# Ledger of designs, part 19: VH-VL binders against Small ribosomal subunit protein uS7c (rps7)

Target 1, 178 residues: Small ribosomal subunit protein uS7c (rps7), of Euglena longa (Euglenophycean alga) (Astasia longa) (p14760)
Amino acid sequence: MSTRKLQKRKILPNDSIYNSLLVSQTINKILSKGKKNIARYIFYKSMQNIEKIKNENPLDIFKKAVDNATPSIELRTQKRKKGQISKISIKTKLERRNKIALKFIINSAKKRSEKNIIQKLQGEILDAYNNTGAAVQKKEEIEKSKSPVNNNKKFISKNKKSKNKKQKKRLKRKKNIY
Short names: E, the ipSAE of ESMFold2; O, the ipSAE of OpenDDE; V2, 0.75 times the mean of E and O plus 0.25 times the DockQ between their complexes.

## First folded at step 10 (VH-VL; framework fv_benmelstobart)

Design y3 (from u1 with heavy chain M64S; at its last look DockQ between E and O 0.45; V2 from the best seeds 0.67)
Fold by OpenDDE, look of step 10:
Structure y3 (fold): chain C 178 residues (1-178), chain A 120 residues (1-120), chain B 107 residues (1-107)
Amino acid sequence: as target 1 above (178 residues)
Amino acid sequence: QITLKESGPTLVKPTQTLTLTCTVSGFSLSSYYVHWIRQPPGKALEWLGVIYYSGSTDYNAAFSSRLTITKDNSKNQVVLTMNNMDPVDTATYYCARDYYDFRGYGMDVWGQGTLVTVSS
Amino acid sequence: DIQMTQSPSSLSASVGDRVTITCKASQDISNYVAWYQQKPGKAPKLLIYAASSLQSGVPDRFSGSGYGTDFTFTISSLQPEDIATYFCQQYDNLPYTFGQGTKLEIK
């Protein structure tokens, strides 16, 4: 029984400029479509511009923006019996919710009309900071979809059971081939 | 110097509303979460709720119907309101700051706490 | 809610002794554990965060270890000023929850 060493999730280090995990995560999220150096440049230039505009700590502004875009719940799709898809509201960890917020901000920024990606990101962050913009709207949409908040325990248990059942079936199929 | 200080009534009658104010100094509420925690005499600590940068909040489900946390960043104040107080709610109430950066770093600075007695 | 089961409830040791306190979480909480020291009539003081990171200004005789469900707090050499109640806390998920505490006394 190969004790799959639980691969210690590589802890993402903080960024070198702001010493922030949030910044590192954001840069990585931007990277999904480019080179890391370009992603860094985009983010840091956006932050510099924000600092100039607001005359405040840009990291604080960004944190508040992320917070404003952070939903209180996560919507998960459950496949019910007979092919019916239902959305269930789950209260997930704050970290997970914040990651969702980052996704909203970055995706919304990309859809903005400004000429370059730096200005787009800057614009979306500032709007989110002011509790406006497309990222915040997405948050609000999720929160309005008040499906009964099912406690996380029931959802995790079903998924674990399903994975275990699939794994057991795979193992049984392998045993029957030999 | 970084400080948090709880203030408010130390005696509350049953069914009345408790209002506590946490006044902070030496840091900005825009850069820290603030938690409310209570401790009944001789008992363990109990987390009540948190207020985030934006002013949004999360509460312990056990208190969500009775508890409200608000803040004014310009005044450096966080306010806890708890309705329908009962003698079982007698405890020392603390506010504490938490630096959050997509991960928690623990509650690194606490107020001295204020003992609130609920007695008729 | 995540339960933090702390043990022992009380401990008596001599100056210079190694002291160990344990906390067990009801589920995997990675390293999202903090340890606090509370002296009588005082507010809790953060000693350890992220299960094993020493808070700034805290003596190096204090340490923490663990990942997942089992966590340990250690004082390598007990000092008279260490008389206090110690608490573990999880901050993996809301609501945050604390252990029951360990009252530490000096023999």
Scores: ipSAE 0.746, ipTM 0.858, lowest interface PAE 0.8, mean pLDDT 90
Fold by ESMFold2, look of step 10:
Structure y3 (fold): chain C 178 residues (1-178), chain A 120 residues (1-120), chain B 107 residues (1-107)
Amino acid sequence: as target 1 above (178 residues)
Amino acid sequence: QITLKESGPTLVKPTQTLTLTCTVSGFSLSSYYVHWIRQPPGKALEWLGVIYYSGSTDYNAAFSSRLTITKDNSKNQVVLTMNNMDPVDTATYYCARDYYDFRGYGMDVWGQGTLVTVSS
Amino acid sequence: DIQMTQSPSSLSASVGDRVTITCKASQDISNYVAWYQQKPGKAPKLLIYAASSLQSGVPDRFSGSGYGTDFTFTISSLQPEDIATYFCQQYDNLPYTFGQGTKLEIK
């Protein structure tokens, strides 16, 4: 790259409580933009509750939970002739695979039956820490779809019809989780 | 003092299995990733693999068919196993730690390394 | 795999000289570059991470810069104890890969 090229990625600052980029990334994914105070409260309260339950460093617990939910591959939508969309499995850099894990944890937490979102999130994190729960099951589903995985291996998309668009595994904007 | 130390045999015969143990002190394996790297004499460093907080791993595809990394946090040990050694595998083997928090910060502490010679 | 091409392979300089080593990545790796010093018979020592961040305890005569594919490592005023081989390393994508090294000698 020429020195004329601008920076392609913005620097996300570490969170103020744990001094952790992972925490910042997680809070940023919990709710839609503009609701960061609520997302911070949800996450920090979940972490405090986890610390009470486990008597361990909650950041270490969360890091292990994320690793357990991190798949070894990423399913990517690729463009094909005729405007068809198909998915292929590829290995990518760990940061991208970690982002998938965060989505699995957050989306799985929303589907839980606990009373409020804080309890849902703490429950999902603790399950993932123990290598169980819906987020880890989602990770295992991806890995079984293409195990063993070779770069550039193709598989048939289950979607009937779609336009030529990039897709990050059921891309959805965050909603109010409260 | 933060240290990593590689230990194991310095001489193995072709086709044998190499087992190296990285013993760590001064930090927790629950807070750092550990990588294995080797350096053939006079050659560039080669990354072999990494073990994560969960105990899951990633390996360099060039070695993945014969490479296994495991760890025991309570014993402060990370173990490298490499099957079917060949004279081309003669190298100094290092373990190194990486503070990983959604990104790495470089491998800030390395072991001194152990030279493994593969010869009849 | 991302190839890291380092130049020069060897370099001779006098005490007090400014020394510059370059490293080119075969694809965009943002700023995920580290620089290491390796003295004979010793393990690598981390000097610079994130292309330009100085590791704790490393003298500030060492510096780095770059983004994307082109990276530089600089010693602003060479000292006798800086004789070593220097390596760049990318940690953007697995497998991590290293430059072949630059052997630095004092003339």
Scores: ipSAE 0.741, ipTM 0.875, lowest interface PAE 0.8, mean pLDDT 85
ESMFold2 (binder alone), look of step 10: mean pLDDT 91; pTM 0.935

Design y4 (from u1 with light chain D92E; at its last look DockQ between E and O 0.46; V2 from the best seeds 0.61)
Fold by OpenDDE, look of step 10:
Structure y4 (fold): chain C 178 residues (1-178), chain A 120 residues (1-120), chain B 107 residues (1-107)
Amino acid sequence: as target 1 above (178 residues)
Amino acid sequence: QITLKESGPTLVKPTQTLTLTCTVSGFSLSSYYVHWIRQPPGKALEWLGVIYYSGSTDYNAAFMSRLTITKDNSKNQVVLTMNNMDPVDTATYYCARDYYDFRGYGMDVWGQGTLVTVSS
Amino acid sequence: DIQMTQSPSSLSASVGDRVTITCKASQDISNYVAWYQQKPGKAPKLLIYAASSLQSGVPDRFSGSGYGTDFTFTISSLQPEDIATYFCQQYENLPYTFGQGTKLEIK
């Protein structure tokens, strides 16, 4: 019985500028291809710009933005015995929900039309702060799904139709060889 | 000086609605969560709910149907409304701040509390 | 809901004694535990957060330890001013829940 040493969850330290775990987590979410310095630069410049625009503490603005994008529930995919995929609504801890919100903000920022990533991130944070933008919309979509999904809509995954078509084609090819 | 102060009626009749106001000073409601906690006389503390930066809320499921928490950042006030009060709801009610940064730091500053008695 | 089972319910000790209070969680809550001191007629005061971090301005005779389900609060040398009820609290998951409390008296 392999005593899996409970890997001590590496506690992510606070960032050095704002002394914030949120900031550290955000930088890690921005991180691409191990370029942490670039991720830091992107985030801190975005925050500086926000501070100039709002003339308020940028960390407070960012916290509120994340809060606005934080869903009340998490949707998890449950695989049922007959290969049916169902989504279940689960109330998870706030930290988990906030991580989801960060994901929404960062992913939405990347899809924005601004010329550079700093402006994209800045824009999405400000929109989220104002309870607008794509990140907040994603939150709202999740929350709307809490409606009793009438169990009857068989989301027949498009993939089963393709497999059945391939199987039918294989069976037809076998019949023509005899 | 950082302070929270609960205010409202100290006597409520059964089935009536309790409204308490938490007035804060020395900090911004935009930077702190505010929790409501109550304590029946001689009993343990019970968490009621929390209001976040955005004004979103979470409630204890035991009270969700009759509890509402709102705030006005400009007035530095958080308001608790609890419907259909019962003698069992007699308790000291506290508001407390929580500095939340994607991790909990505990409730670091509390109001002095206000004793609410529910009696006919 | 996560239950916090606190023990003992009451404790009597002498000045200078080491006092230990325990709290057990019904599930793994990592280090998301706070300890509070409540004096008679007063609001709770935060002493320890994150299971072992001392709140600013709190004397170093107070300490906390634990991770997962078992947590301990310790007063290294009991002082007369430490007469109070002490509570543990979890903030891993909503709703936040408190222990039953430990009433500490001096002999």
Scores: ipSAE 0.687, ipTM 0.843, lowest interface PAE 0.9, mean pLDDT 89
Fold by ESMFold2, look of step 10:
Structure y4 (fold): chain C 178 residues (1-178), chain A 120 residues (1-120), chain B 107 residues (1-107)
Amino acid sequence: as target 1 above (178 residues)
Amino acid sequence: QITLKESGPTLVKPTQTLTLTCTVSGFSLSSYYVHWIRQPPGKALEWLGVIYYSGSTDYNAAFMSRLTITKDNSKNQVVLTMNNMDPVDTATYYCARDYYDFRGYGMDVWGQGTLVTVSS
Amino acid sequence: DIQMTQSPSSLSASVGDRVTITCKASQDISNYVAWYQQKPGKAPKLLIYAASSLQSGVPDRFSGSGYGTDFTFTISSLQPEDIATYFCQQYENLPYTFGQGTKLEIK
């Protein structure tokens, strides 16, 4: 009997609203202990709010936000065999780099100061779309390790974050009142 | 009708810089990645690079030092610039779109291609 | 970079024949394989993506299979308009890489 390599199904189904693998992957990463219905509600409500604010296709906004948060550095693994350091295989798989971006966006959103998780996620996505916010800052820190970056570029990025933070606080106050 | 069309010079001299423009119609550059690929006469296709939604890029390492891809979404244009051309760079150059949504689905529409000859 | 080894380099077949072209990847690329048709003086046309998914508007006599490293492209009943060069391509990892191509002729 010969061993046969069988085709394996490895990709999550696309989401039912946008028919998008990216959306499915994002909802899957929002999950906390299997609360998938809650994760879907959080994400879809954030997308609806983004559409109202920008009057643009929210999937396109989200795709650009993910792209802005996607690092260009390739992840490496170090393997040691019998006390010897093995060469690290460099992987250029964009899907893995996109997974990192999703983690940055979701984790950064959770740390935001808005009233609820929907507003937090919505705010982080809009910041990343504008190439700013904490998720993009985490990406820029990885970019620094790939190639040298001077203090002036790092300084400018932090200054833009500060401006966005002040603007976001003003918007929060207006929404809370109105 | 969905189209991509490569335009630019068909003859360049060695050491000159090649600039090719891919003009797209029938779709938005906000919804698709665009790749550049070339095919030397009688040889295999060679992937050159890609430009993403954000305008960031990835290049084939073999060409990275002399290759730049940029885009202008409002003009529906993607521009390839390749420095220091050599006769071995003689090829038909293509742009192609790729619907990317956490994975690619193949390059589903290609431009007609433009033959660039590098000779004195 | 991932090498795509395509075979045969050329083949000649009669109308109505079953035609099979293979590609082997130098490493596991799961199902991230596309197949293209290129006629003389024309741009490549996508036929198959994800190893086995038929692109819209492509006749169902074209098919693909495989997973991991070994991939097959089949024309179930060759037609005169199928004279072309066929390429496999991996899109698991950048840079994308292509097979050398298979020139198909009608005899």
Scores: ipSAE 0.633, ipTM 0.830, lowest interface PAE 1.2, mean pLDDT 84
ESMFold2 (binder alone), look of step 10: mean pLDDT 91; pTM 0.936

Design y5 (from u1 with heavy chain Y99W; at its last look DockQ between E and O 0.21; V2 from the best seeds 0.00; counts 0 for: pae E 12.9 > 2, placed apart)
Fold by ESMFold2, look of step 10:
Structure y5 (fold): chain C 178 residues (1-178), chain A 120 residues (1-120), chain B 107 residues (1-107)
Amino acid sequence: as target 1 above (178 residues)
Amino acid sequence: QITLKESGPTLVKPTQTLTLTCTVSGFSLSSYYVHWIRQPPGKALEWLGVIYYSGSTDYNAAFMSRLTITKDNSKNQVVLTMNNMDPVDTATYYCARDWYDFRGYGMDVWGQGTLVTVSS
Amino acid sequence: DIQMTQSPSSLSASVGDRVTITCKASQDISNYVAWYQQKPGKAPKLLIYAASSLQSGVPDRFSGSGYGTDFTFTISSLQPEDIATYFCQQYDNLPYTFGQGTKLEIK
C-alpha cells in the first residue's frame, strides 16, 4: 500500500488556435523568460505567412518540418537520463525527439539572415518541410556520427544527477468553447 | 465523423500474403499516426506496428521480418502487408488512430475490424 | 516486452455493484495505461487514458487509478449495458501490450 499521495505534475495546455500541444511547446521555446504574447504572435504570424505561401494547412507543414528535423538514431539507440522514474516509450521517444527538433528549428531560425524573426522562423520551417536547411543539416550530422561506419568511439552516458523530480507528463484535453 | 475501416480478404491460405487496407475519414494522415492491431479469437490484442504521419514506421519485432505498413495520404489509405501467413495468424485485424502531439490518450478511434481466417 | 497481468479473468456482479479490475505491469510504466471496453463482436472502445483520465463521452461511473506498476479500473455502479470484456494496455514502450481481458457478466 502507498503511504503518501503522488506529487502533482504540471501539464502544458494546448494552444488556443490550433489546439495543439506541439504548438504550445514551440511557443514556450521561442522566448526564454520573455512574454508569451510576443512568442505567440511570432509563431502564429509565421504560420499565417506559411499558409499564404503554400496554400495548405500550416499545422501539417509544421509537423512535417519537425519530423524531418528529428534524428532517427535516438529511436535506435535509447539513452536514459538520470531520474527516479523515467522510461523511454514510443510516446516518450516522440516527446523527446520533438524537443530536439524544436531546438534545432528555433536555434537555426535565429541564425538566418531575413529581416525579422517572423520571416526567419517561417523560412526555417519551410526549409525543414522541404527536407533542407540548417535544422535538417544538424539532424543529418547527428545521424552520420552515430552510424556504424562513423562510430569509431563508444559513447558513454555521463551521469546526470537528478533526484526527487518526476518528468512524466499528463495532458489535459481542451474542450471546445464555441 | 472520424472513422477508420479495414477491408481486404477474409480467407487466406497458409504461406500466402495478406493485404489489408485501412480507409480513414475525418482526419488527415499527414497529421496523425495509424496503428495496426490484431486479436486472435478469444485472446488478447497484439500490437503489430505503426505508421507515422511522415511515412516512417515502427514494427513489433515478433512480426517485422514479414510485415510492411505503407500509406497514401491523398487516398486516405493505410495498407498492411503480412507475408507467409500461418493458421496462428487467424485474427480480427484493426487499424486505430493515435495523436501526434505528445498526448498520452491511447488509441482513441478504432476501425470495426475484419476477421482474417488462415486455413487450407 | 512489458507484460500486463490482468485480474480477474472473469467477474460476475449485480446491477448497482461496484466492480474493480486490476492490471500489474512487469516494469514501471508511469501512468501510460489505457483501459478499453469491448462488447461482443465489436471493436475496443477507449474509456480511460493516462491511468485516470476519462475519454470524452464516457460516463463518470468509469474510473481508473494507479502509477508505476499497479493499476485499477472501477465501475462505481454497474449498469446492464456495461456487460463487456475490459482490457488494460500499456503505451509506455513498444511493442504496446495488452492485458488478457476481464469478462464481466451480470448475475
Scores: ipSAE 0.000, ipTM 0.496, lowest interface PAE 12.9, mean pLDDT 78
Fold by OpenDDE, look of step 10:
Structure y5 (fold): chain C 178 residues (1-178), chain A 120 residues (1-120), chain B 107 residues (1-107)
Amino acid sequence: as target 1 above (178 residues)
Amino acid sequence: QITLKESGPTLVKPTQTLTLTCTVSGFSLSSYYVHWIRQPPGKALEWLGVIYYSGSTDYNAAFMSRLTITKDNSKNQVVLTMNNMDPVDTATYYCARDWYDFRGYGMDVWGQGTLVTVSS
Amino acid sequence: DIQMTQSPSSLSASVGDRVTITCKASQDISNYVAWYQQKPGKAPKLLIYAASSLQSGVPDRFSGSGYGTDFTFTISSLQPEDIATYFCQQYDNLPYTFGQGTKLEIK
């Protein structure tokens, strides 16, 4: 029985510029292909631009943006018996919800139309700060789903149609061999 | 100097609404969460709710139906409103700041508290 | 809600003694625990955060340990000024909850 050494959860240190765990987490989420220096550059330049635009502490602006994008609940997918997938609303700790918000902000930023990633991130943060933008919309969508949608709408996962098609094809192939 | 100070009525009649104001100094409400906590005489502390940077709030479910927390960053004030007060709500009410950076650093500065008595 | 069971409810010790207070959480809360000191007629004062981190300006005779469900607060050498009620708090999940408190007296 391989005693899986409980990998000591590497405590993520605060960033060196703002002394913030939030910033460190954000940089890690921006991180692509192990290029941490680029991720840092993107984030810090975005913050500098925000500071110039708002003439306020960019960290405060970012914190508020994250708050605005933070959902009150988390939606988890639960696999029920017989292959039914249901979404369950769970109240999770604030840290988890904030991580979700960061994901929303970063993913939304990437989808923006601005020319470079710095401007995209800056734009999304500012929109979120103003309680607008795609990240905030995603939050709102999650919160709206909290309503006991009594709608038994059988989300027939598209995967059942594919499995049934494969099974029907297999059955047809077996019938043609005899 | 960093300070929080609770102000409001110290006597409330049953069924009336309590309104308390927390005035802060030495820091910005845009950089700290503010919690409301109460303590009945000789009893444990009870968390009521929190207001975040954005002004969004979370409440203890036990009070959600009758508790509202708001703030004005420009005035450095956080306001607690609690409806339908009962003698059981007699307690010292505190506001406290929280430096939250994903790790939750705890409530590092508290007001002195204000004793609110609910009595007919 | 997460329950924080604190023990003992009261403690009497002599100056210089080692004092230990325990707090048990009803579920795993990692290290999201704070300890407070409350003197009579005063507001609580934060002593320990993140289960084991000493708050700035707090004497090093105060310490905390624990992870998961079991947490310990320790005063290595009790001083006269340490007479107070001590509380544990969890901030892993909302609502935040406190222990029942431990009243510490000096013999």
Scores: ipSAE 0.525, ipTM 0.805, lowest interface PAE 1.4, mean pLDDT 88
ESMFold2 (binder alone), look of step 10: mean pLDDT 91; pTM 0.936

Design y6 (from u1 with light chain L94F; at its last fold request DockQ between E and O 0.42; V2 from the best seeds 0.72)
Fold by ESMFold2, fold request of step 12:
Structure y6 (fold): chain C 178 residues (1-178), chain A 120 residues (1-120), chain B 107 residues (1-107)
Amino acid sequence: as target 1 above (178 residues)
Amino acid sequence: QITLKESGPTLVKPTQTLTLTCTVSGFSLSSYYVHWIRQPPGKALEWLGVIYYSGSTDYNAAFMSRLTITKDNSKNQVVLTMNNMDPVDTATYYCARDYYDFRGYGMDVWGQGTLVTVSS
Amino acid sequence: DIQMTQSPSSLSASVGDRVTITCKASQDISNYVAWYQQKPGKAPKLLIYAASSLQSGVPDRFSGSGYGTDFTFTISSLQPEDIATYFCQQYDNFPYTFGQGTKLEIK
């Protein structure tokens, strides 16, 4: 009758305003220790301002912003045979890649020139929602650094006409290919 | 009333391309991921892929070379395209929604499904 | 890919009986398990998510438990309308994968 259970992961409770695990995870990443009330204030004010600007559900806006900043793969440094260092792309869980996106958004927001952190965060979220801004640029840098993976697939992308193939030394698709 | 409805051809010849449309009602594609799943007769469900809020996708590697999922939020439509159909692809095809919020919560509403038969 | 091994494949029980179905995952999936009911010719219906959370509108005779790799689905008192096939599903990682199913019949 004795059972050996794996240790249960500690689950953050959903935030109290949006009832969202994504929001709780984001607030937890804004400040590193003991300042969770300040982090909540920063995030909730950014979301209120976004709602006023867009007149839309700000949680939906934030979810799309996170998707746009989520890379399709992760890069890992690995030794090649004969001691050389190389990078290899790994297809990891969406939850883990979403954590990377949250870090991209928060860190990119801190580098912005707006007057205060609330305006910085709202600006970065809105840019990511529009598939632009520094967080999305960090995601795009990862996409351009892909290594070959097993079971590659050719995707039919929307038509993007370009006759300057010589000028685009590396025309890489954004999608991870297996 | 929250609904998803799959529509498209029920008979496809080998090598042809299947196109199925999932039309959603009672919820927004900006608030839910949509998955495609199929069930061959008498067999287990097979996950095909998902489309994200952004319109980006993730596919089951077993089907990835033949599979495209797109959406149009203004039309409430998610479209599955599967190339080079084979008789082994005969199955009931479902679309289903998933409230994704840093993790999934199960696929809480499914379409009724459409049986697609692939034969000469 | 994460394999979900479901047992039994079929099960016959009387109205009022307690019914238990198990799933074992090939790796730790925390509590990212859902259970579905599927009647012939119908789409699956979500009963349980997060291993033990009851979906809205589902009778409380249905329950689930487990964490990590071993998961259990229970019907506390079988009713005639519970005749169906039941599936577990992991949603910890893509591709999502399903158990083969348990066909439940009433004696």
Scores: ipSAE 0.733, ipTM 0.873, lowest interface PAE 0.9, mean pLDDT 86
Fold by OpenDDE, fold request of step 12:
Structure y6 (fold): chain C 178 residues (1-178), chain A 120 residues (1-120), chain B 107 residues (1-107)
Amino acid sequence: as target 1 above (178 residues)
Amino acid sequence: QITLKESGPTLVKPTQTLTLTCTVSGFSLSSYYVHWIRQPPGKALEWLGVIYYSGSTDYNAAFMSRLTITKDNSKNQVVLTMNNMDPVDTATYYCARDYYDFRGYGMDVWGQGTLVTVSS
Amino acid sequence: DIQMTQSPSSLSASVGDRVTITCKASQDISNYVAWYQQKPGKAPKLLIYAASSLQSGVPDRFSGSGYGTDFTFTISSLQPEDIATYFCQQYDNFPYTFGQGTKLEIK
């Protein structure tokens, strides 16, 4: 029985500029291919721009934006014995929900049409601050799913049809060689 | 000086609605969560709910059907509304601030509390 | 809900004594524990956060320790002004929950 030493959750240090754990977490979420300095630059420049636009503490703006994008619940996929996939709503820790929010914000930012990632992130944060934007919409979608929509929509995973076609093609090719 | 102050009726009749206001000074509601906590006489503290930066809320499930928390950042006020009060709801009600940054740091400043008695 | 079991419910000690209060969580809550002091007729005062961090302005005779499920609050040298009820609190998950309290008296 491998006594997996409960690895003490490595507490991420606070961001050096804003003295914020949220900022540190966000930078890590922005992080791509290990380029942490670029992630920092993107975030800090976005925040600076936000500060200029709003003439308010950008950290407060960002915190509010994160709150607006934070779902009240987490949807988890539960595999039921008969291959039925059901989504269950779980009340999770606020920290976890905030992580989800950050994911929404960052992913939504990347999909925006602005010219560079700084403007995209800035735009998404500001929209989220105003309780708008794609990140907030994603939150709302999750929260709406709490309604017992009895929609038995048989998500028939179309994936089974593709495997059978490949097997049938292989069998036909073998028959034509004899 | 950083302060929170609870205000509202100190006497409520059964089945009536309690409305308490927490007025804050010395800090911005945009920078702190505000919690509502109550304490029946001689009993332990009970967490009621929290209001976030955005105005979103989380409630104790025991009170979710009866409890609403709102705020106005511009007025520096947080309002608690609790419906269908019962004598069992007699308690000192507190509001308290919490600096939240991806995690909590405890409730560092409390109001003095207001005793609410529910009696016919 | 996470339960916080606090012990003892009451204790009496002499000035200068070391006082220890314990709190046990029903599940692993890491270090998301706070300790409060409540004097009679007053609101709770935060003493310790993050299980072991001393709140600003709080005397260093107060300390906290623990991680996971078992937490300890300590007064190294009890002072007359320390007469109060002390509470532990978890803030790992909503709803936040408090211990039952420990009433501390001086002999």
Scores: ipSAE 0.903, ipTM 0.954, lowest interface PAE 0.5, mean pLDDT 91
ESMFold2, look of step 10: ipSAE 0.707; ipTM 0.859
ESMFold2 (binder alone), look of step 10: mean pLDDT 91; pTM 0.936
OpenDDE, look of step 10: ipSAE 0.873; ipTM 0.932
ESMFold2, look of step 11: ipSAE 0.668; ipTM 0.836
ESMFold2 (binder alone), look of step 11: mean pLDDT 92; pTM 0.940
OpenDDE, look of step 11: ipSAE 0.823; ipTM 0.904
ESMFold2, fold request of step 12: ipSAE 0.702, 0.671; ipTM 0.857, 0.844
ESMFold2 (binder alone), fold request of step 12: mean pLDDT 91, 92, 92; pTM 0.936, 0.938, 0.934
OpenDDE, fold request of step 12: ipSAE 0.902, 0.901; ipTM 0.955, 0.955

